# VH-VL binders against q960a1r229to459, part 6

Target 1, 231 residues: q960a1r229to459
Amino acid sequence: LKGDRIELLLPKNIDQFKKFKKDRTVISSGLITRFVSTRNPKEFSQKWISTKYVKEFNEITVNKDSVVVGAALNIQKMADTLTSSLSINIGKEIDSFIQKFSSPQIANFATWTGAIISGAKSSLSVSDLLILFNVLDAKLTLLNNSGELTQVAIEEFAEKKLFATHTIVNAIFSRSLTGFLFCLKLGETSEQDSTNFNFAALVGNQVSRIFVGLGGQPKRLTSLEVHIDAL
Short names: E, the ipSAE of ESMFold2; O, the ipSAE of OpenDDE; V2, 0.75 times the mean of E and O plus 0.25 times the DockQ between their complexes.

## First folded at step 1 (VH-VL)

Design M05 (framework fv_ramucirumab)
Fold by ESMFold2-Fast, scan of step 1:
Structure M05 (fold): chain C 231 residues (1-231), chain A 122 residues (1-122), chain B 107 residues (1-107)
Amino acid sequence: as target 1 above (231 residues)
Amino acid sequence: EVQLVQSGGGLVKPGGSLRLSCAASGFTFSSYSMNWVRQAPGKGLEWVSSISSSSSYIYYADSVKGRFTISRDNAKNSLYLQMNSLRAEDTAVYYCARGFGELLYEDAFDIWGQGTMVTVSS
Amino acid sequence: DIQMTQSPSSVSASIGDRVTITCRASQGISSYLGWYQQKPGKAPKLLIYAASSLQSGVPSRFSGSGSGTYFTLTISSLQAEDFAVYFCQQYNSFPYTFGGGTKVDIK
C-alpha cells in the first residue's frame, strides 16, 4: 500500500514478512487507520509493514493439548477460540471478563496483539487482556529481526520488553488448564483516562495462578499461591 | 420469528458443484456462529463446517476439506456452502444451524433450517 | 477426533415409560454436549445444551446429566410425541461430532 508521504507493505505470508520487515514499523490490521491518523506529518515518511494479510498470523489451530491463535486476529476471534477450546468454567469467565473491558465493536475491530503490546508498554494503567494472558499461562511465538522463531512466556515478553525487538506470530494456550477462573475489574477502563485495578486467579487441583494489576505489568502473588496449593 | 430458510440443492453428477444458501431472520445474524450439518438418507448427523460471527474462524470436517467452502454475508443475513468436486458419498440433506449458548460462541444448535437435499448421482 | 458412542441404538417403549439414553465421549469434553430430537422428515430440535440445561420450550420430562466422558438423556414419562431419534453432540472441540443416534420406537 502506497500514498503520498506514507508507504505500507502488505506481505501475504511469513517468508515475505521476514524479507520485507527490515527496519519497518509493524502495524496490526485493526490499527492501520488510527495509527496513521495519530502520527505527526514527518512520521508519515516511515516505512511500515502490516500483519493483516500474512497467512500465518491469521491461522487458528486447535490441537489435542493446545490452542494456537494467530497474531492478526481480533479480540473477539481470540475469545471465540478460547471459549470453545478450554473447559466450561474457564471459558465462561473469559467471556464474562472480556465483555466487561471491551465492547462488541472494539472486540471485533482491535487485535489481541495490539491490546497485549499496549498493556505491556504501559507503566500507569492496568491491562485486562494482559492479566488474562498471565493467569492462563499464555506463551507467545515471536519472530526476531534475524528471522528466527522463539517461544516465550507472556511474563517474559512483558518483563524484557520484547515488543521492541520482536513481532508476535501467535499465542499458545494449554488445553490442560483446569479449575476455577475468577477475574475482577475495579474502576473505569483505561480508555476512559481513569486509574484501574484488576485481579485474576486460576485455582486448580494442583497449582494456583494469582495475579493483581495495580498499574503496569501484573504482579504474581506467589505467597498466596503456595498457601492455597498447600490446602 | 427467529428462522433459517434454506435454498439451493438438487441433483448433480460426480465432480460437479452446487451452492447452498441459508437466509436468517428474526435475530442479529452477525452475533452468532453458523454451521452446516448433513444427514445421508437413513443415516445419522454429520457436522460439516462452522464459521464464526466474523468469518475469522472456519473449520471443516476432514471429509470435505479442500472441496467445500463455508462463507457468510452479515449485511445480507446469509450463510453459504460452496460444494465442489462432489462425490456420491456427499449425497445428504444439508442443514444450516445457529450456534447457541450462554458462553461466547457455544455451539449447541438451537435453530435449524428446513434442510436442502443434495443428490450426487451418475 | 472425539468419537461419540450412543447406546442403545434403538429402544422399544410404551407411553409412560422412563427412557434412558447414554452417550460416551472418547476423551473429556467437560459439559460441552447437546442432545437433539429428530422426527421423520424434520430437522433436529435442540433439547438440552451444556449437558444439563433444558432448552426453552422443551418439556420438563426431558433431563440431561453427566460431565467429562459419560452423559445421559432421560425422558421420565414417555409421551406419544416423543417417538423419535435422539442424538448427542459434542461441541468441546473441532471437528464437532455426533453420536450414532438412538431410535425410540413404539413397543
Scores: ipSAE 0.000, ipTM 0.401, lowest interface PAE 20.8, mean pLDDT 82

Design M06 (framework fv_ramucirumab)
Fold by ESMFold2-Fast, scan of step 1:
Structure M06 (fold): chain C 231 residues (1-231), chain A 120 residues (1-120), chain B 107 residues (1-107)
Amino acid sequence: as target 1 above (231 residues)
Amino acid sequence: EVQLVQSGGGLVKPGGSLRLSCAASGFTFSDYSMNWVRQAPGKGLEWVSSISSSSSYIYYADSVKGRFTISRDNAKNSLYLQMNSLRAEDTAVYYCARDYLTDYFGMDVWGQGTMVTVSS
Amino acid sequence: DIQMTQSPSSVSASIGDRVTITCRASQGISSWLGWYQQKPGKAPKLLIYAASSLQSGVPSRFSGSGSGTYFTLTISSLQAEDFAVYFCQQSYSFPLTFGGGTKVDIK
């Protein structure tokens, strides 16, 4: 699209977002101020759509049994929400783990959605945020190009590569999570050498969730879960 | 309710000046690009000017460029059009209008209109 | 500047009739086109945006189609309240431009 107008759309509600999403690249509210103030039509070759004014992408809802975190929120806001909404021990481990893979500078600017999609696309690199969502049994609310909303497990999102056909609206976490959470990041990562692995385990009273990341999607250790749950 | 209320029209001599005001309520004014559109008696619609939500981008129709100035005060939820060096051809009902999304997809909320008459 | 040519300039139709209004752009504008309804003494009302998307609260008898340089607004079953002037508008580039308008008179 040429001319002297910027290809950035700012829908004001979910219905408008559904109409204009199509092939447009989704951008968070944190980046919009910069793009709006410094935009130049000649510099842009992509079509962009903002989540800034769409309530569903920006809200945090704490219910009795669940906590909902909008897709446009940054990693630190997500971490703060989970820390304040889940059990003290689980929340502390979440905060500790996030600080190991994301500095305060990054966590205050990067969206959790961008990190999840990046992790789900990779076949070689481990993703610390993705394994955290796996162990917490996170659900994602997704919007397809037909305007339909569905909820899927994070494991299904990554396995079926739903990032190619869907937009993430929010993440849903159970407030009924119980037990001991343990997260581990092993190996050094630089921009040049990304070989490392991670591990996350939630050992509950009746059920355990255990994952290992060796590259690409985290693997669930189902046999180990069965043994631990039998104790 | 979402609305735009206009004021400031009137009768002026050629070469005179007027300032139109448009007060917004019921929505977050600072999130929307705004427009001025005019309509001469018995004629069609003519776009006059647009201003982005931050005032960083401003555009004018060639017929008013250099004479009219669009501005906004987001703290006061108000849009303005300063009209200088008015001509008989500027006689029209002036509407303020909110862009639906950005300045791309049409104007979904309109003021009631303000009559500006430049006497011959 | 992009010129918007609208036809017909006026049409008289009976209640229940299908009415089609056309709009042509002097250059390609993709889907950056809206349709407006204006009743005497009132401000315009947005009916269709992005060439084919129905604005919230607008009756389903209104529909828009087209892309590039040729666009149509259709009223599938004309009602008494549809007596108005209809305008197309391109939002592809500045200056924003409107069609000349089509007056729809109900017989």
Scores: ipSAE 0.000, ipTM 0.417, lowest interface PAE 14.6, mean pLDDT 81

Design M07 (framework fv_ramucirumab)
Fold by ESMFold2-Fast, scan of step 1:
Structure M07 (fold): chain C 231 residues (1-231), chain A 118 residues (1-118), chain B 107 residues (1-107)
Amino acid sequence: as target 1 above (231 residues)
Amino acid sequence: EVQLVQSGGGLVKPGGSLRLSCAASGFTFSSYSMNWVRQAPGKGLEWVSSISSSSSYIYYADSVKGRFTISRDNAKNSLYLQMNSLRAEDTAVYYCAREGVYSLFDYWGQGTMVTVSS
Amino acid sequence: DIQMTQSPSSVSASIGDRVTITCRASQGISSWLGWYQQKPGKAPKLLIYAASSLQSGVPSRFSGSGSGTYFTLTISSLQAEDFAVYFCQQYDSFPLTFGGGTKVDIK
């Protein structure tokens, strides 16, 4: 025991989590989520639930065509998994980019889910991890209020603010991604490096993905993608 | 009364295949995650595979990945383990087990012996 | 993977004796540990969950304690039916792992 008396739910697997989530809207942070009842607008029931111990949220699966990273894992574990399972040119840049926006100490403590949700909510600063997920064409497995699982592109998750109505279960990355990944960050060093501008581009033989962040949500540069693909 | 009744098993040659079945009764099968746990003769317990209540999440021990497939049929209250490319080290008693409210096994089948030899 | 080490590998005791079995985890697992009893030719039976909580139907002479990396299972007054192998299991993280087992023989 932690010695705390605050009501906290500690589900151990997805089935227990679904029971606790039933008829509730989840606001996730990777380690602790806040549940708000949506059934009665004049009567709110609020409980705290930890996703830390849900086994499905702590798993890493490397398949032939994809890499699946559980929602409760930290940024460093996620990065290590991607660098080991994606192409060498992409993996090297992921390692480099993570070091630019997060110290090893921060990366070993913060969950990637928390960073993604924080980035999706922000309208004032750019999110380095969110732009990385965008350029890698990450998909998120989400659990809705009806207990149903859906797969959503990271771009759609952020634009539609699905963090308010869905719980992130895992992230899925394609192992068929090829080409060269280039990431840039502009910011001052502080307690935690702050970012005023970021850029990520995956340049392949058939298709390119290019994103820029100036504040708020990353913007896809589709015209530049068409031009580069024509070369 | 909760019951898990196993069938299948037997002697098979290396490289062969075998399918184990586990029939559940006495509880709402579709509400529980199910597991396979094995025990080699005279040795300890080894977790093999798990499947969530909806079949949305399936996990395997590294020793069986790519060779074994866990599945379930909630309409028939049945759990299965398809074992392919069997090796001598797969020789064990295989148990199906229900996962309780914690990731611990509160009810077990009687066990099915699988022997892999030439 | 989290490795679970049990000691002793076997113990021989008289009826009425107090028996203590230990389980050590290779890393901290908080209280996420259970204990099982397995009799010859039978499937395991869950005795303890969350390190110290007694499973329904299990005699009160069984108790568990510990947290972090060090855990114990105690049988306060050994009975003839307690002749069995006992296993610990962590459920802090996947893959789920078991201890090597402790055989309890009655003198």
Scores: ipSAE 0.000, ipTM 0.402, lowest interface PAE 19.3, mean pLDDT 80

Design M08 (framework fv_ramucirumab)
Fold by ESMFold2-Fast, scan of step 1:
Structure M08 (fold): chain C 231 residues (1-231), chain A 120 residues (1-120), chain B 107 residues (1-107)
Amino acid sequence: as target 1 above (231 residues)
Amino acid sequence: EVQLVQSGGGLVKPGGSLRLSCAASGFTFSSYWMNWVRQAPGKGLEWVSSISSSSSYIYYADSVKGRFTISRDNAKNSLYLQMNSLRAEDTAVYYCARDIPLYEYGFDYWGQGTMVTVSS
Amino acid sequence: DIQMTQSPSSVSASIGDRVTITCRASQGISSWLGWYQQKPGKAPKLLIYAASSLQSGVPSRFSGSGSGTYFTLTISSLQAEDFAVYFCQQAESFPYTFGGGTKVDIK
């Protein structure tokens, strides 16, 4: 792209995004209007880079063994994709979970990436979306400042605080997940109140994944998993 | 035609000061990051400093931090390097250079260079 | 700081020869690398930007390749005007750093 002065970079593919990312702030399509409409000096002088036109951030790919969800998609699009692509039991629980913990207005506008980063960053509140990604054994494709792509488990992303040094490109979910998914909130006075505790368990034939949220990062209950898998 | 024309070099004693100027023409100066790069006699290239189009972002090599100040005047299409507390190891040809447009990076146009000699 | 190691430091070549110059970064820089040509008493001239993109007006015998930490500049058929010093430069992060240079000299 050639032209006059531009406030925001609009790369058209992942290679351009890698070249132009540098120290630029990543912005999804939903946030562009907010940043552009701001008249404060700091935001006016900042260099931003958009994910709007980069396929990898906006596409859904359903493969035989996996589902790939672009980082710029909203929570509802992600949930719809998982519900239609994973087993019926798991899909129904995902749909139910999203309906309980996220209003339709929030789910249709907020990116899943924003919610995951917020959850990974927090030490005070539980994150319903983060615990869901934990029990589903989600992997994230990350881009570092050198333009290298790596794949990490959601647990590693949160523990190492990789949101500080990497850009999320997409999430990868296994279509080989089987079993019973159960999600629960504890201590709520209503569905609209902040969550005090959450719990998520995937109990399968081969392996169980069990997590509890008590504030901040969800904790894996490995001792309980071992006990259940021995039954 | 893009041109960068430099001035302000010379001979100065250790501890002295010099101000380098770089006059730009043939492009919208206010849209480009600008750079200073130096080269000691018979040696390689060393990046010195960069300044963003609006002067909001400024970076220096560790060897010159606290002594050199980069600045620009977009109304005059000019880039400056104020050099204070000069040392013998600052002796070099100094070049101003334009970053290519925001879509790509590299120094696509360079000034002719100006010699700075620091000696007693 | 990202260290740029350039090799060889010098090469003697004849007109018509293929010349390859290598540049290695101490950490990944994606494609944030430029190649420059410098003739005695002159300012450097940009040949290649973004590791592999040929600058306007530069002869097609010049090409760049590589990504991450390993990069090459190739002159497919050396001409008389190509005897010069060549430098790579990373633009991934500040401070920007240059390779030590490769002098291409006549045999």
Scores: ipSAE 0.000, ipTM 0.399, lowest interface PAE 18.1, mean pLDDT 81

Design M09 (framework fv_ramucirumab; at its last look DockQ between E and O 0.03; V2 from the best seeds 0.00; counts 0 for: pae E 22.4 > 2, placed apart)
Fold by ESMFold2-Fast, scan of step 1:
Structure M09 (fold): chain C 231 residues (1-231), chain A 129 residues (1-129), chain B 107 residues (1-107)
Amino acid sequence: as target 1 above (231 residues)
Amino acid sequence: EVQLVQSGGGLVKPGGSLRLSCAASGFTFSSYSMNWVRQAPGKGLEWVSSISSSSSYIYYADSVKGRFTISRDNAKNSLYLQMNSLRAEDTAVYYCARDTEYRQSLAEALFYKYLMDVWGQGTMVTVSS
Amino acid sequence: DIQMTQSPSSVSASIGDRVTITCRASQGISSWLGWYQQKPGKAPKLLIYAASSLQSGVPSRFSGSGSGTYFTLTISSLQAEDFAVYFCQQANSYPPTFGGGTKVDIK
């Protein structure tokens, strides 16, 4: 930045991003990733990289069986993509649920990656976006410090704390999801927009995914899923 | 021709060790995640281990954790499984298999981690009492 | 771990028959499921990925359907080379797990 010792790097594509990243460990925070040098500690806190302008992180791909949403996109653009790509019933509930936990100002500014990382880092509070990704069976494409790509389930990303060692590239959602989606946010307190409890269920004949958030990462209710699918 | 050729099986006593090898040809080995899958006589398939293209992501089935080590040498187009502290229940045909997760670009919609499209011929590992 | 339950364990069929094999997951796995064919003494061959997408080179008589917890593999008109064991596999969550297999045998 001007007048500061902080250098802000603005890569325009994934190859430039990999070049700036090199062998450095990353600390991810939405659109801005901070590098930690394992060889030279003086680089710590002095070099920041923005993913905002990386072409590949701003792309949306709609396939026959999946939809891919780039990491630099805001919450509203992600929601719009899912509502237009998934079934009408699921899409309407996604839109409705997001309106309950994110104002239009926040949804049009904040990235979905920032919200997911924030939710995954929390051990005490619930995360509405994280439970939504869990019930939708979201997969994340991740990039490590060696430039290698991998795909993980959202549950694995949170449980293994992969946000500490990886950059999120995109999120992948199945277009084969069927049934009724129901999401709930409960527990208004003096912290008026805080969530103390959340719940998400995708239920249909032969299809169920059920999660509850009581603090930290959402818990899957596999026993209940089995009983509902037997109906 | 795309193929995986396996070697290194045999008969060992419980507590013994074996190293399995899998040689790849006909494709860019360094671009694919690789798997080991086993099948006990008359039984179904059991996934054993996987290794990503650059060895950064390595996973093991709970039944083999701490005893088996997967590795690869991309310069030699080879995959390995080092099996230590072998047990009678490790008796099986072991297959190496290529993951379908390969992506040519980030614009591709998704890749299918853990689904396997190219398999080796299998090698028998027998752990006797 | 996700348990995959496959049925029937065996089926006897004649050439030209329609054969349907089912697979159930112990929890919702969306479309992250594949089907394999294994002939005696041979390695498995991938037939279907993403629950319903036909692998390159696989005959069109094979088809897959389903999502969530219930999946089917259908062979519309059984041929002599189709007598084999068929396995489903979930690719939704680590560790990947296989169904117990369905043997399609000649009657």
Scores: ipSAE 0.206, ipTM 0.683, lowest interface PAE 5.5, mean pLDDT 82
Fold by ESMFold2, look of step 2:
Structure M09 (fold): chain C 231 residues (1-231), chain A 129 residues (1-129), chain B 107 residues (1-107)
Amino acid sequence: as target 1 above (231 residues)
Amino acid sequence: EVQLVQSGGGLVKPGGSLRLSCAASGFTFSSYSMNWVRQAPGKGLEWVSSISSSSSYIYYADSVKGRFTISRDNAKNSLYLQMNSLRAEDTAVYYCARDTEYRQSLAEALFYKYLMDVWGQGTMVTVSS
Amino acid sequence: DIQMTQSPSSVSASIGDRVTITCRASQGISSWLGWYQQKPGKAPKLLIYAASSLQSGVPSRFSGSGSGTYFTLTISSLQAEDFAVYFCQQANSYPPTFGGGTKVDIK
């Protein structure tokens, strides 16, 4: 309070997390690693709580019709889980897309929740993980400040700015998805024009899902989906 | 045997309403997009409406938007057309029709674009004073 | 919308004749065209899909050709059961649209 104090709670389970979350800023494993490495410790003067050691946030559950990925897992672990749990046509493309997204070193340290929140907050950035979640119709389990759990589609999370009032507990993916996943990243167009673009399509499923990333939240191409579904 | 059996036609005054039904059998109804197509007496065919297998995508001809509602009940293997605010120019035989299957593989979907391989027997709708 | 123009509107023919029916699209539709046969009081029956592919169970005397904007349906040797009205339909985009029809009648 009177000096530059660092106060960071490391709860071991969700009950402890709920007890102390009320007045603290939640951080992911990847964020805390980078934040702690700063040269100026005054930036730690606020109260913080971590998801890193919470058992429920580190769980993976593979059910018959769904796979659930805890919020504290890194990007590579999430990718490996989806690759092994979804159809081979979808899983292989997820693995390939993540390799294009970042180096294996970054994917092994950064959490998927940190990447999703960063993408959902930005009006200019093109997020590869956010477009992947949209094309796979991911749902998020959220914990509000009252300790109540709710589930929302990834689109609603960004639209209603739920990252400001809720903590992500896990993501839920359907194992009933079929067809072919296609993902594309476009890099720089010129040295003076650093345009970034991505695209993701799931085709041959019951209802196709097609998204384009031009900055901010991915845009769904519903007219193209209808055309493709009618093929 | 693959069949579409229609019911619900008749004579209606202008401004009236009518509901058409189409019952499917012999195939997995929930896997197919469905259409309504009409044919005025002595005239050609006109597409009216389409509905995707899950009802996620619904389309209407401009001539019927806001007056007609397509729906389906996959548990009952049934397709419906609710027709409101009927006009004399709506007088026609109405057919329900199944799109060709394109959802079982992507390769087949690329070959079959919106053609109709199974048709109901047709139901006459007459709108007159 | 893509307009389909069908010619002729009718043709009188005898058994054994070769009959050719033409369909033109107002825009390119690649090969996304079907041909239907309709007998009086009956629903249409799909004959040809993808411009030239014969639907299962349809006699080989029926054939389709064309791509882009110009398409034909040919009956190589007309049979008694072939007297009907024939329609083309584009399936390139919504809304699906039909030609005006060609009546093949007995001479």
Scores: ipSAE 0.000, ipTM 0.391, lowest interface PAE 22.4, mean pLDDT 78
Fold by OpenDDE, look of step 2:
Formats: C-alpha cells, sequence, structure tokens
Structure M09 (fold): chain C 231 residues (1-231), chain A 129 residues (1-129), chain B 107 residues (1-107)
C-alpha cells in the first residue's frame, strides 16, 4: 500500500518479509501496532512493514511432540491453542490464567509477542505471558537483521535483550510436559494494567519448574524445585 | 532399523518424465519433514526440494521449480518426486533424506531446510539423448 | 543464496594426523551448520549438527566449532575409515546450500 501519508508493505511469507525488512526498521514494541500518518509527506514519511499477512507468523502447528504458535496471533488464540493441545492439567490452567490477564478485547487484539516483548523490557511489572512461557520452557524462534534464524529460551531472550535486534517468528511448546500447572497473580492494577506478583509452578513433570515474578523479570526457584522433586 | 529405501529413476530422454519413490521404515514417517537432494557425477550436493510432515509447506530449488513436484503419502510411509521436462543437467544421483530430530523441534512454518540424518541409498537419473 | 566455501578442496594426511577443514558462509548462518561425510558410492552421513553437536554414533575424534560465518570440522586423530569427502551445509536460509567438499586422502 502506498499513499501520501504512509507506505506499508504487506509481505505474504517469511521470504518476502526478510526482503522487505532490509529496507525498513522493524519495531517490536507493545501489544498492538498502530500506524502514524501525516498530511504532508514531504515533511514526514512513514515506512511500515506488517506481519499481519505473513503466513509463517500466523500459523498454528500442532505436532506430535510440540505446538507452534505464530508471532502474529493474538493472546486469546495462543491460549486457546495451548489449552486444547497440552494436557488437561496444564492447558486448563493456562486458559484460566490468561482469562485473568486482561479484558477480552485486549486479548483479542494484542499479540502474545507484544506481551512478551513488553514484559521483557519492563523492570516494574510482571508479564503473565512471560512467566507462563518460562514455566513451560517455551522456545522462541527469532529472525535477526541478517536473515538468520535461531531458537532461544525465553530467559535468554530477556537476558540478552534480543528484542532489540531480533523479530519473534513463533513460539514452540512441548506437548510432552506432564504434571500440574499452578498459576497465581496478585497486585493487578486497573490504571496501569500491570501485575506486581506472579507465580507459576509446573510440578509432577520430569523436572519441576517454578518461577516467581516480583515487579520484574521472572526468576526461577531452583532450590524449591529440588525440594519438590525430592518429595 | 530406521531406513529409507529408494526406487525409480533410470535413463530418460530430454523432455521426459520420471517418478522417484522413497519408502520409510523404522520411524514415524508422518512426524518428519523430508527432502530430496541430488548429486551430479563427480560434483557436490544440491538441495532439490523439501516437504513438511503434513505437506503444508513445500519448497523447491529454483533450478527445478515448475518442473518437479514433491509429495508424500503418510499412510504409505512414502515420499515421491515427480520429475517432468527433464534436462541433461538434471542427471544425478537423487537422495531422499529425513530432517534431523534436532530440527524437528523447530517451527514447521519456518524451517524446511534442515540438516538430514537419515538418507536413502540414492537412485541414478540419467537424462540423455 | 548463501554460498558455502570449503577449504582446502583436498588434503593428504596420514593415520593419526590432526585434520582441520574450514567452511565459510557468505553471510551469517548462526549455528545452523552441519557436516557430512561421504564415501564413494554411498550417501552422505551426518557427523555434526548445530555447528558443534556430535551426531549419535559418530566417533568423538570428530568435532565441530564456529558460528556466524566461520566454521571448522576437526578430526583429532585420523583413522583409516576417515578417508572420504566432507561437506558442510547451512540450514539457516533457503535454499539449503552445501560446501564444495573437501577430499581427505591418504598421504
Amino acid sequence: as target 1 above (231 residues)
Amino acid sequence: EVQLVQSGGGLVKPGGSLRLSCAASGFTFSSYSMNWVRQAPGKGLEWVSSISSSSSYIYYADSVKGRFTISRDNAKNSLYLQMNSLRAEDTAVYYCARDTEYRQSLAEALFYKYLMDVWGQGTMVTVSS
Amino acid sequence: DIQMTQSPSSVSASIGDRVTITCRASQGISSWLGWYQQKPGKAPKLLIYAASSLQSGVPSRFSGSGSGTYFTLTISSLQAEDFAVYFCQQANSYPPTFGGGTKVDIK
């Protein structure tokens, strides 16, 4: 799409996206992407690229041992996919947890990628999705500016601040997880749409995973995991 | 035992057609992306085509695009390569190959250019007048 | 396309020698690189995946290293069965591409 106010490229696949991206800066920020326009293109020009129509970013793939969720999907679709694809003791808890995350309107508009990035950038609030991805040991597929594709853990993504240099393409979840998932959130504020405390524990799996968020990045409680696994 | 057994190939005139087959056994075929790779006599390896586990994603080398068709039948544990409009430069040993398990964990939508850990024995295709 | 350049194209070595093969990519491929061994009349055999991970059943004398654009395959102590052609392959971008190969022959 071309116009006096904005130039928007709409790639249809990852290859096109990679090509188009070379001429544009991809801004990965926030839950919702908004366009900026101007009346005078001579003074100000906006060049955008969208992931909305990129096939690979909108894919849901349920494999025998994994679930893949495209980065362009909204939070609700992601949650629904996980709820239906993971064990009942995990999936239902995910659904419940996400339903308490935000309003249905936000869940249907905001991408889970946006939530992950926002959470990774924040030092003040805790992202529900960030802690959820951590406890489930989710992996992110990332695309850098050179066209390289990598897979990283959520913790690595946040720690290395890869959101500054990489584009999330999808998330990968294991369908082999067993046990029970427990999620708790406290301190939600209506004004800032933030959570001060999150807790997530997957117990009864091969190795327990326990994370806590207290006004910042989730932290793994390894000592507690060892204790629980010894019971 | 995990294995791929190939069949088909042979001698064909330019412009002709051949169909290659690859039968999988010893593993869950439907869970793996599959590939065709060819090697001209005395030359290196050239990727030809890939197909995802569910056939949702298919990729071709530019050199064969529009002429070759990759397909699979998961019920028969079989991979196929239909080769039409064959040229002399298509002369090569063709291999079917399975994507690695390591890459299997990655998103299907993104990666159909995996490393390959299981290979067929190869089948020779000769295009000559 | 990403070009993969191997060096040397051939190397003569003796049993027990340390052999190093290099693979360079025309652009960054992270760690999505594999190494194959091919013997005459046989299909390639995967040795190394993810640049440095040893494939199951492959002897420990084989090792891989590198990231980005520069990679190496090392045979710490060459054995008789190791005389073959070795290929690198990038699996980062379409199309998958292979190096030109390195023939390891007997001195």
Scores: ipSAE 0.018, ipTM 0.537, lowest interface PAE 7.2, mean pLDDT 86
ESMFold2 (binder alone), look of step 2: mean pLDDT 90; pTM 0.926

